VHH binders against q9y6x5. Designs and how they scored, part 34

Target 1, 379 residues: q9y6x5
Amino acid sequence: LPPKLLLVSFDGFRADYLKNYEFPHLQNFIKEGVLVEHVKNVFITKTFPNHYSIVTGLYEESHGIVANSMYDAVTKKHFSDSNDKDPFWWNEAVPIWVTNQLQENRSSAAAMWPGTDVPIHDTISSYFMNYNSSVSFEERLNNITMWLNNSNPPVTFATLYWEEPDASGHKYGPEDKENMSRVLKKIDDLIGDLVQRLKMLGLWENLNVIITSDHGMTQCSQDRLINLDSCIDHSYYTLIDLSPVAAILPKINRTEVYNKLKNCSPHMNVYLKEDIPNRFYYQHNDRIQPIILVADEGWTIVLNESSQKLGDHGYDNSLPSMHPFLAAHGPAFHKGYKHSTINIVDIYPMMCHILGLKPHPNNGTFGHTKCLLVDQWCI

## First folded at step 1 (VHH)

Design d19 (framework vhh_8h5u_2)
Fold by ESMFold2-Fast, scan of step 1:
Structure d19 (fold): chain B 379 residues (1-379), chain A 126 residues (1-126)
Amino acid sequence: as target 1 above (379 residues)
Amino acid sequence: EVQVVESGGGLVQPGGSLRLSCAASGFTVSEYSNYMGWYRQAPGNQHERVAIITSGGSTNYPDSVKGRFTISRDNAKNTGYLQMNSLKSEDTAVYYCAAGKYRSYDLTREYSYDYWGQGTQVTVSS
């Protein structure tokens, strides 16, 4: 039988939550599988960019999903809606479900993973659900397991996306132990339900399962606001994205806009596109705006308003608070192995190896994930 | 206890206008830093965001409604509004009011909102 892989994402699951809260079901999963304690994500540390990096192995400048809100200077198109299904935004890369379907005539299945309800290079996931946040985890799981058992050609790659703990992280902040404890216990129960369902259906022993996330979460405060309106008038620029990374499209000379912004706040770095730090790999794409503002951890950029958002992400990807984890179980993975750190772009070539797929050129390094796999020489 | 209730839906000819209202009760829209949004769903289709507004008045719209729809709020009346102009047949949907306590530009995502109304039908037909 061909190898099978289920990739699960819990949005905004900060790595150190594993150390500060109890996860009995996840710990049982890890005990007989592998744990990567930190996954270094791509900049900017946002949902759409990082979810697409997981399935393409590419930095954002290379796959084209450079933010949750985007403007393309060449075509003059705007993207700011999770229901915008224009393939244009996704066509700069080939995600793994497309490669899976085009090699050896296999099927893919998707429950809400970003991009899976969009035709990319004229290929849409064989089975998918249109994005709808109101659909329960149980319904998503039921569809995925049905497709894994009842498909021709067989489903060999499946994805499952869940919006928590990100939504609660934004609302309460990651330091709200009472509310976060409740949310994270519910997530652990969903992991328990997932494992039980796979065991009940006879899938567990032969299915590779990866549980991961796109980013972490950091605490915000009313005492850490940067008011952009205090530095520059709206008539000088178009705002493409606001916080914590602001994307500025100048309406006047770029240098004049830069000069108005550069001394706005000691808690914000202002970059001309060509001056963005090379380590971010966030420069070579028409959707990256001429001026980028990067707030310091926990600082929120606002437009002459208060913000009661208690948690946020999007910050510098070197920050541990921005890092998720990766746990995996299945025939491809060692049992009881812990690894310290991988890059989020390394997940793609590892998944291609597990599925026997030829990866498209990517920014990941297969060597970084070798020690997780039973068929690889490690150390 | 806490609820949001839509009103103002109905049947309109193409090119016509409608004003939707969203009345909040059980919490004050001006009392906390919060945001309001309007989403729509046509039969057999997923939810689509049509407008958001923060407590400070910052707004965001998808290209499909920019220049035609205007979101506003009256904090004294604890009410949000969606003014819809130059209506098209494609605007036919159930319109939902949503309210959340915390601001995020990821407000394109439905899960960002704490409270949802039951929806009001808008039909654009000749």
Scores: ipSAE 0.000, ipTM 0.182, lowest interface PAE 16.9, mean pLDDT 87

Design d2 (framework vhh_8h5u_2)
Fold by ESMFold2-Fast, scan of step 1:
Structure d2 (fold): chain B 379 residues (1-379), chain A 125 residues (1-125)
Amino acid sequence: as target 1 above (379 residues)
Amino acid sequence: EVQVVESGGGLVQPGGSLRLSCAASGFTFSSIDYYMGWYRQAPGNQHERVAIISSGGSTNYPDSVKGRFTISRDNAKNTGYLQMNSLKSEDTAVYYCATKPGYVYRSGWTEYDYWGQGTQVTVSS
């Protein structure tokens, strides 16, 4: 029987939530599996870019999903809900479900993971759900487990995405212990439901399960706003993305726009595209705009307005507040092992190894994850 | 500063129609690229995206409302609209209008910067 893997994402699950809140079901999962305490994600630390990095092993400049809102200067296309199903945006990389379907006589299944409802290189996930945030976790789980048990060719790679705790992290901020405690307890209960469903269906002992997230969350405040309108008039630029990384497309000379922005706030850095720090790996793509503004942690870029967000993400990927965790259980993984840190791009080659797939060229390093795996030795 | 105010909610029988309005103040859509969305939350459920419209008029809807709901905007009035036809009991929810600069894919209900207080829609016999 081929190896099987279920990849689960809880959007916006900051790594240190594990230390600050109680997770009895997740801790039971970890006790018999592995925990990576911090996953260093890619820049920018946003939902869409990082979810695609998990399944491609590529930096955003390489896979082409460089933001949740983007513009391609060559084709003049805008990434929007009307264009989110356009393969153009997704075709700069090959995600693992496509590789799984093309290299082996195997199927893939998806419940809401970004990109899985799009034909990429003329290949769509064998089984998928069109994105709809109102669909319950239980319905997503029911479909995934149905497809894992009742598919030909067999489903060997499955994904499941859930919007929390990101939505509540934005609304309440990560420092709101009362509201975050309620939300995180609900997530722990969903993890308990997941494990019980897999056990009842006879899947648990032979299925590899990874639980991870795309980014963390940091506290924002009405006291930490950067008013872009105080820096520059709207007639000089088109705004592609605002906060906490602003993507600026100049309507006039680029140098003139840069000079109007460069000293406007001590709490943001202003970069010409070619001056973006190399450590971000955020430069070599037509969808990265000529000028990028990067706000300091907890600062929100606004346009003559207050902000409703009490939490946000998108900040520098070296910030621990931006880091998720990774927990895993199954025949491929050690039991009771803790690891400190991996890069989010390392998840893809690890998953390819578990599934017996040849990875496409990627930015991950298999050696970083080998200590998690029973068929590998760290030493 | 920025305010988003919904109106037009109410009680309607199954198969009926309602038009929701969303008035934005403190900024203008004509001066900046803003996107507008409608979200709803039914008791016991999470917020669901209902409709979204770009500054240029591009729209998107989930399958649950596609063909029944129509989103539109009047940039001169800074007002968005949600025309709801063939209403079902499942459409009973508090409806929220939200706006933000730039366009968001897979936007959780809190990705928007400015939210209204919500307007109740009840579809009942």
Scores: ipSAE 0.010, ipTM 0.422, lowest interface PAE 9.6, mean pLDDT 88

Design d20 (framework vhh_8h5u_2)
Fold by ESMFold2-Fast, scan of step 1:
Structure d20 (fold): chain B 379 residues (1-379), chain A 125 residues (1-125)
Amino acid sequence: as target 1 above (379 residues)
Amino acid sequence: EVQVVESGGGLVQPGGSLRLSCAASGFTFSSIDYYMGWYRQAPGNQHERVAIISSGGSTNYPDSVKGRFTISRDNAKNTGYLQMNSLKSEDTAVYYCTADRYKGWYESPTYLDYWGQGTQVTVSS
């Protein structure tokens, strides 16, 4: 019987929520499985980039999804909500569902994971749902479990994506304990529903389940705004992405634009592309703009206006507030093991190992996840 | 200061029509590429995208409203519209107008930079 894996993402689930709120269902999952307390995500700490890094094991400069809003200088294409289904944006990497389908002629199933409704290298997930935020968690779970039980060739890799707690983190901010408590309790209940349904369908004992997230969340404020219009006129540049990482495409000499920006705010770092810190692994791609502005944690870049966001992400990936967690349960995983930290790019080679797939070249280190796995010797 | 203001909501019979309007102020579509959208929230649900339109006029709709709803915009007036035809009881919700810059598809609709107070649409006999 081939090994099976279900990868679940709760968008924007900050790691330290686990310490500040009660999660009885998730805690029961962890007691019989493994917990990685912090996952160091990739820069920039945004939804599309990090979800694609999880399934490719690559830094953003290597897989090409470098932001949620991007511009490709070579082809002059713009990536936005209106054209995110163009395979051009996704074709710089091979995600695990494509590898799964091609190496072993196995099937993949997807409930809304970013990229799964796009044909990548002419291969789309065998079963998938077109992205629609109004579709309930229950409907996504019903489809995934149906496909896990009723597919030929068998579904061996399945994904499930849920938009919370990111939506509420933005609206209320992570410091709103009353509203966040309610939202996080609902998520824990969904985890309970997931486990119960897998047990009732006879899937639980033979299925590997990973629950993770793409990033965390930090508190923002009307008192922490950086007004870009006070530094530079719109006639000098095209704005590709704004906050908290602004992507600037100069309309005039790059050095002149840089000089207008570089001392604009004490709460923002301004980088020429070649000066972006090496630790970000955010330089070697045509979709990374000539000038990048990086706001300090909790600061919002605006254009002569207020911001309604009380929480945000996208900040420096060294910040603990940007880190998600990873919990896992199943025949491949130890029971009751806690691990401190891994890199988000390490998830891909671990998943390939579990599924018996040969990973494409990637930036992950399999050794970082060995201690989680029953068939491996711990470091 | 950026602001969006919705109007045009109300009570209609099933099969009826409503036209929602969204007036945006404090920014200009000519300087940056703002897209305008309509989202709705029924009690107990997340916000769902109903329609979106780019500064260049490209539109997107979910299957639940495709063919019944039409989004349009007037860039010179910074105004967006949602024409709602063949209304059903399940269209009952608070409708929110949004104005935003190039955001990722999977980013939460609730993080959008600017949206209005909402306008109630009730479809009932």
Scores: ipSAE 0.000, ipTM 0.337, lowest interface PAE 11.8, mean pLDDT 87

Design d21 (framework vhh_8h5u_2)
Fold by ESMFold2-Fast, scan of step 1:
Parts: sequence; C-alpha cells; structure tokens
Structure d21 (fold): chain B 379 residues (1-379), chain A 126 residues (1-126)
Amino acid sequence: as target 1 above (379 residues)
Amino acid sequence: EVQVVESGGGLVQPGGSLRLSCAASGSIFSSKYTYMGWYRQAPGNQHERVAIIYSGGSTNYPDSVKGRFTISRDNAKNTGYLQMNSLKSEDTAVYYCAKEDYRYSGDEYTPAFDIWGQGTQVTVSS
C-alpha cells in the first residue's frame, strides 16, 4: 500500500505555548511520535508565505508568495486578500500536492490550506474545499477522512488548515493567560477529535500525521507604535504592506524616500531591497518592494492612529517567539523522539521522502530531518 | 450600506475658494484602518487622491494641493469637508468623497473603495 500523509496546520501556534499550557491530547500524540521543539520559519513570518514554504520547500523570494499583501511591479497586479484565486501569484513554485498528483498518479485532498483552491500549473488538488473561515474544524476533518478512505486513485497526501490560535493571538496577545488558556484548550480538544476520528476509521496505525504551524506570536502594545506618517508624507510612496514589515513603493526618487525613513525610529530597520540581510533570503523577487521597513519585535507600524492588535507576527525569523513547532506520528516516524530545531523549508523534502516522491529543487536539507525517520540512520 | 453625498461644487475664477461638504448617512469611520478621503477626476484621467483624514484626525495631501487644500471633519454630524483655496484651472475636476479601507489603496491605477459619493463638479475658469 502506498504511504499516506496528513499535514495539519494550526495557524499561529507559538512553540513555547507547549511549555506554558497543558495539552493532554497533543502530549499523547507526541508520546508515541516525534516532537521538533522549534521550527525556524522563513522571512517574513506571515501566514501565506510560510504555508507555501512548508509545501514547496522554498524561501519566499523563490516561491513568490512574499507577503499576505503584495504588488508585482512588472504586471501591476495587486494581491490584497487571503482569498485571491489568481494562479499568477502561486505559479512560481510547484507545491507537494501537484507533485503527488503528477509524479505518482495519486490523488491529493485539501481542507483550506492556502493555495489548494487555486489551479497551480493547471493542476488543482484532486479534492478540495474553497476557502471559507466559517466552515468548522469538524466539517474539514469529515471531508479529509472521507477522501482518505474513499478515493481512486488513492489520496496519499492530505492537508487540513485551522485559523486558530492566530486569530485569538492577535486579539488578546500571547501573554493573556486567561484567554489564551481557553483558546489553546479548544485547540487541544480538536487534536483529540482528530486522533479519535482517525482511530475510529482504522487510519491511525497506517497514516503519517504531521501537526505544525506557520509562525508564532509576540505581544504588542499601544506603547510600542511607530507612526510612519511622522517620518514621510503619504504622497511620496504607495504602501503595499504595513506591519510589522512595511513594503514601500516610492512615487519619487528611491534615495529620497529612503533618506526620509532611515532615521525615523530606533525600533525599525530601513532597507533598500539590495541591502536586505542575506540571512532573510528575501530579495530576489519582483514582488519584494524597493524599500522594506522591519519593526523590532513587539513594535507596530501605524499610519497616525492606534493599533488594536495585542499580538502580531511577521518579525525577524531568528526570534523564538516567531517559531512554531512540529509534531508527527505514524509508521515513518520514531516513537518518543524529541529534536531541537529544523528549518521550515526542510519539511517539504521530508514529506517527499515519506511519500516516495522526487522533490523539485528546493531550499530544504533532508539531512536535518532524518533523525525523525525510522528508515534513516541518524548521526 | 453607509452612503456619502458631496456638495459645494461650482464655477469659480482662478484664485478663488470653494468649500466642499461630504455628508454620510452613518459613521464616517468603521474601523481604525478606515480613512475618509477626497479624490478628483479630470476628463481623460484616473482618479487622483487630493486629501486624506484618518480616524485619529491626522491629514495628508499631495504636493499639488499642499498648503492650498485643508481636509476636516465633524464626527458628531457625520460630515467631512474640503476647503480649497487659491484655486487653479488645473484643479478643474469632479471631486469625490470616499470612505476607504487603506488596504485597498495600494494600486493607484485601479483603486478599490468601500464607499464613493456621486461626485461634485468644480470648474476653475474665467
């Protein structure tokens, strides 16, 4: 029987939540599987970019989803909505569900993972749900498990995406113990439901399941605002993305805009595109704007107004607060193994190995994940 | 759902002044990321932003009107204003009041707006 893999994402699940809150269902999952304590995500540490990096193994400059709000200077197109269905934005990479369908004559299934309701290189997930945040976790799970058991060619790769704890992390901030405790208990209950459903259907012992996330969350405050309007007049630039990484398209000379911004705040770094730190791997794409502003952790860039966000992400990917975790269970994985850190781009070649697929060229390193796998010799 | 209606346009000689009003059927600001703006469109041209006021009360203007135009609001009356001084023939256009989520203003060629008024004609001519 071909190997099967279910990839689950809980958006905005900061790695250290595992140490500060009780997760009985997730702990039972980990006890019989593996845990990677920190996953170093790609810059910028935003939802769409990191979800696409997980399934392509590429940095954002290479896969083309460089932010949740984007402008392509060559085509003059704008991506401003999480529901944007134009294949143009997604066609710079080949995600794993496309590889799975085309390389091995197998089916893929998707419940809301970013990009799965879009035809990419003329290939859409064999089974999918159009993105709708109002659809319950249970309905997403019911569809995924139905497709895993009732497909021909067989579904060998399935994805499931859930918007929490990101939405609540933004609303309450990660330091709100009372509200975050309630939200995270709900997430743990959903993990319990997932495991029970897979056991009930006879899938649990033969299915590889990865539970991960795209980024973490950091505490913000009304005391940590950077007012961009105090630095530069709105007429000198077009704002493509605001906070915590502002994407600036100059309407005048780029150097003049840069000079107006470069000393505006001690809590913000200002980069000309070619001066963006190499470690970010965030430079070589037409959708990366000529000037990028990067706020320090916990600082919010605003346009002469207050911010109601008590938590945010998008910050420097070296920050532990921006890191998610990865937990996995199934026949491909060791039982009871803990690993310190992998890069988020390493997930893709690992998943290709589990499924027997030849990965497209990618930025991941299979060696970083081999200690998780029963069929690999780990040094 | 909220509607905006512009008034105060007309014919004026170069160097003259006009005050435009924008009356809203409800709150001008629905969120912290909403702003009210004045836009104009001359024949053959795309819509051009001429003034913005944010929920916090701060204002921005392009260089073409800075120092001559002043945007203001009266939240209690759900009304915005554009005071236009030292008018030039180049200011001739239909002026629109827009309540806009700033997220949609990233493309100057095809801007997206939450709510537009029907416009009011301003003609600066002798």
Scores: ipSAE 0.000, ipTM 0.139, lowest interface PAE 19.4, mean pLDDT 86

Design d22 (framework vhh_8h5u_2)
Fold by ESMFold2-Fast, scan of step 1:
Structure d22 (fold): chain B 379 residues (1-379), chain A 125 residues (1-125)
Amino acid sequence: as target 1 above (379 residues)
Amino acid sequence: EVQVVESGGGLVQPGGSLRLSCAASGFTVSEYSNYMGWYRQAPGNQHERVAIITSGGSTNYPDSVKGRFTISRDNAKNTGYLQMNSLKSEDTAVYYCAADLYEWLGSDYRTYDYWGQGTQVTVSS
């Protein structure tokens, strides 16, 4: 029978939460599986970019989902105008569910993972749910497990996405121990429900399960605001994305816009596109705007208005607060193994290996994840 | 269902005034929006930005309407307004309201631009 993999994302699950809160169900999962303590995500540290990096193994400049809000300078398209369902935005890469369906003639299933309700290279997940945040974790899990057990051709790759703890991280901030404790206990209970459901259905022993996240969360404050309106008049630019990475499309001379911005705040860096640090791998795409503003950790860029965010992400990917974790269990994985750090782009070639798929060219390094796998030598 | 709906268009004499309204429904502009704006398109021309207002109240106008038109918003009513004074025949156009919307997808913001169907303004004797 072909190997099977379920990829689960809890959005905004900062790696340090594992050290500061109790997760009895997740700890039982890890005890019989593997834990990667930190996953270094791609820049910018946002939901759509990082979720697409997980399933393509590519930096944002290569897969084309460079932000949650985008403008393409060549075609003059806005991501917001097309919604996320225009294949144009997603077609610069081949996600693993497309490869799974085309190389192995197997089915893929998806509950809300970004991109799975879009036909990419004329291929959509065999089974999917149209994105709706109101659908419960239980309903998503019911559909995924039904498809894993009752599909022909068999579902070999399945994804499950959940909006927490990210929504609460933004609302309360990650330093609100009382509210975050309640939220994280609920997530641990959902992990317990997941494991119990898979056991009841006879799937647990033969299914590879990865639990991961796209980014972390940092504490924000009304005392740490950068008012962009005090730097530059709105008539000089079009704002493509605001905070904490502002994407600026100049309406006048680019150098003049840059000069108005470059010394406006000590708490943001201002980059011309060609000067964006190479380590970000965030330069070579038409959807990356001519000027990028990068706020310092915990600082929020605003337009002459207060921010309601007590937590945020999108900051420099070298910051530990931006890092998620990865835990996995199943026949492909060692039991009781702990690993320090991998890059988020390394997840894709590992998943291709588990499923027996030939990966498309990617930025991941299989050697970084080989020690997690029972069929590999850890040297 | 997310919508923006324009009202207040019509026929007016040169030198007259009109007030356009833009009602947003299905989302809260003050919670999930950076801006509301007014755009116009006369037959055979590209559309032109007429006014923009941020959630915080900052405004911007092209020289063609500056001093004659005023944009405002009422965040509690989820409504934007364009007060047009000293109207000229050259102001004849279909006027469109646009608002961006940030939707929380796992706390990340995905922005959408929502456009109304347009409202006709005709300045003629």
Scores: ipSAE 0.000, ipTM 0.176, lowest interface PAE 15.0, mean pLDDT 87

Design d23 (framework vhh_8h5u_2)
Fold by ESMFold2-Fast, scan of step 1:
Structure d23 (fold): chain B 379 residues (1-379), chain A 124 residues (1-124)
Amino acid sequence: as target 1 above (379 residues)
Amino acid sequence: EVQVVESGGGLVQPGGSLRLSCAASGFTFSSIDYYMGWYRQAPGNQHERVAIISSGGSTNYPDSVKGRFTISRDNAKNTGYLQMNSLKSEDTAVYYCARELYDEYLSGWPFDYWGQGTQVTVSS
């Protein structure tokens, strides 16, 4: 039987939630599996970039999904996270569900994930759901388990995406213990439902399951706003993305725009594209704008308006508040092993190894995840 | 018969630029299992991978050339390219174009080699 892998994402699940709240179902999953306490995500620490990095093993400058809102200066196309399904945006990389179907005679299934409802290199998962936030976790779980148990050729790679705790993290902020406790308890119950469903269907012992996330969450405040309108007039630039990383396309001389922005707030850094720190791996792509603004943790960039967000993400990827975790269970994984940190780009080559796929060129290092796997030697 | 023909090498001064070409016949670079790559071997050194590109356009570069070299492919012409900017004396090598099966467990020379290479010399 070919190895099978289910990749589950709970959007915005900050790593330290595991230490501050009770997760009886997730802890039982971890006890019989592995835990990576921190996953260092890619910059910008946002949903579309990081979800695509998980399934391609590439930094944003290489896979092309450089933000949730983008502009490509060469083709003059605009991307929005709400409505753009143009394959152009996704074709700079080959995600694992495409490799799984093209390299091996196997099927892929997607109960949602950024990119899975878009044909990429003329390939879409054999089974998929168009993205719709109104579809319940239960319906997504019913579909994915049906496809895992009843497909020919067999589904060997499957995804399951859920919008929480990100939506509630934005609404309440991660420091709202009463509301976050309720939300996180519900997520733990959903993990319990997932495990019980897999056991009931006879899948649990032979299926590899990864539970992870794309980023964390940090507390924001109306006392921590950067009003971009106080720095520069709208006639001088086109705004491609706003907060907490602003992408600025100058309509006048770039140096003039830079000079108006560079000293406007002590709570943001202003970079010309060529001066973006090398550690971000966020420079070599036409979709990265000539000037980027990076707000300090917990600060929100606004256009002469208040912010409704009590929590946000997108900040510097060195910040622990931006880090998710990774937990995994299944025949490929050790039992009861804890690992401190991996890079989010390391997940892709590990998944390729589990599935017996040849990875496309990527920025991950397989050695970083070897200690999680039973068929590898860990010193 | 499968073959690749490298061209575009030459002598340049430090800071100069060159564009290498790799023309393939008897096969295509479009197979998902195989990547088009550029490799170099400097006098007295082991070979090293300089750039790779997948059928889908995914690229990878070692730190020594990242930001200076750009790999690309013209699928209609079945031709690969390596644009080399800001050349340094340490870039002096014979550059080879090859089909490569990407594998993180493998280190060393690409197993599928079809070209004679093109000499790049960077000296004042």
Scores: ipSAE 0.000, ipTM 0.102, lowest interface PAE 24.6, mean pLDDT 86

Design d24 (framework vhh_8h5u_2)
Fold by ESMFold2-Fast, scan of step 1:
Structure d24 (fold): chain B 379 residues (1-379), chain A 126 residues (1-126)
Amino acid sequence: as target 1 above (379 residues)
Amino acid sequence: EVQVVESGGGLVQPGGSLRLSCAASGSIFSSKYTYMGWYRQAPGNQHERVAIIYSGGSTNYPDSVKGRFTISRDNAKNTGYLQMNSLKSEDTAVYYCATDEYLWDESGYLSEYDYWGQGTQVTVSS
């Protein structure tokens, strides 16, 4: 039978949490599998962009999901977490579940992974759940395991997404040890439930499981605010995205807007699109606005109001606080191997290799993940 | 339906230059997820890859043309190009523009190409 893979994401799971909190179930998973201590995600370090990079192997400028809030000037379309189902936004890349379904006689299954409830290039995941944050982890797991065990053609690629610890990271901040300890213990218990369910259903021994995340989290404060209304009047621009990366569409000359914004705060970098650092790979897409503001770590951009967020992400992808981890277990993976760092775009070609799929052109490098795999030589 | 049309072929003296163009219908040459390749076939031979350009702008050439041929694309004009310099008699062939979503491996070997032009003749003779 063809190899099978379950890809699990716990949103906002900062890599450093592994060193500062106890994870007995995750530690048992890693002991018999592999751990990548840091995954360098793509800029901007936000949920929709990084989840799509995991499954396409592409930088945001190439796959087209460049932020959690986007605007297209030609079509006048808007993208947000409450308006994310128009295929227009997702059609600039081919995610792995589409490739999986187009090759041979294979099916895909999805529990809430961003994009999986959208037809992309006229192909939707064979089995999927419409996004609903109120659906429990257990119900998502029940559906995924049912589809993995009871599908023809067989489900060979499955995804499962969970909103924590991101929601609590925003509410409490990552430095709130009491609240974060409780939240992270609950996540570790869910990992235990996942493993137990797969064992009880006879799936564990023959299934490859990857547990990862899209980004980390950094501490914010009411003492670290950048009031954009103090820099520029809202009549001069349309705000497409606010914090910590603001996307500015000028209503007047771009240079005039830039001049009003430059030097407004020592804790914010202001870029004309052409001046965005090359290392971000965040320039070559029409959905990237003419002026981009990037706040320093822990600083929040606001519009003449206080922020309720005690934690946030979206910052520079070179920051360790923005990095997630990757753990994996299964017949494709070594047992008890620890690796330091990979790029988040490297996950896609690794998954294609495990599944025997022909990858679409991508920004990942298969060589970076070879040491994780039993069928590869690592020297 | 996708149409790929080559142009710019012709007769040239040894040591001369030609610039081939490949025009595609729709947005197939967008930088989104596509790649473009040039292939040639001389009488009695199989199709041979002469250049590939990936979505990120990286290029790949066989040793037979490396340093003489340059592939490029202009996504705004939906057009690809092959600049051929220092042409030799053994470069005589029908040149085809091809684009697809799949590659054979990381080295750029073709696994599948669905969209091919009808070809343009290049003849190098004195």
Scores: ipSAE 0.000, ipTM 0.108, lowest interface PAE 22.7, mean pLDDT 87

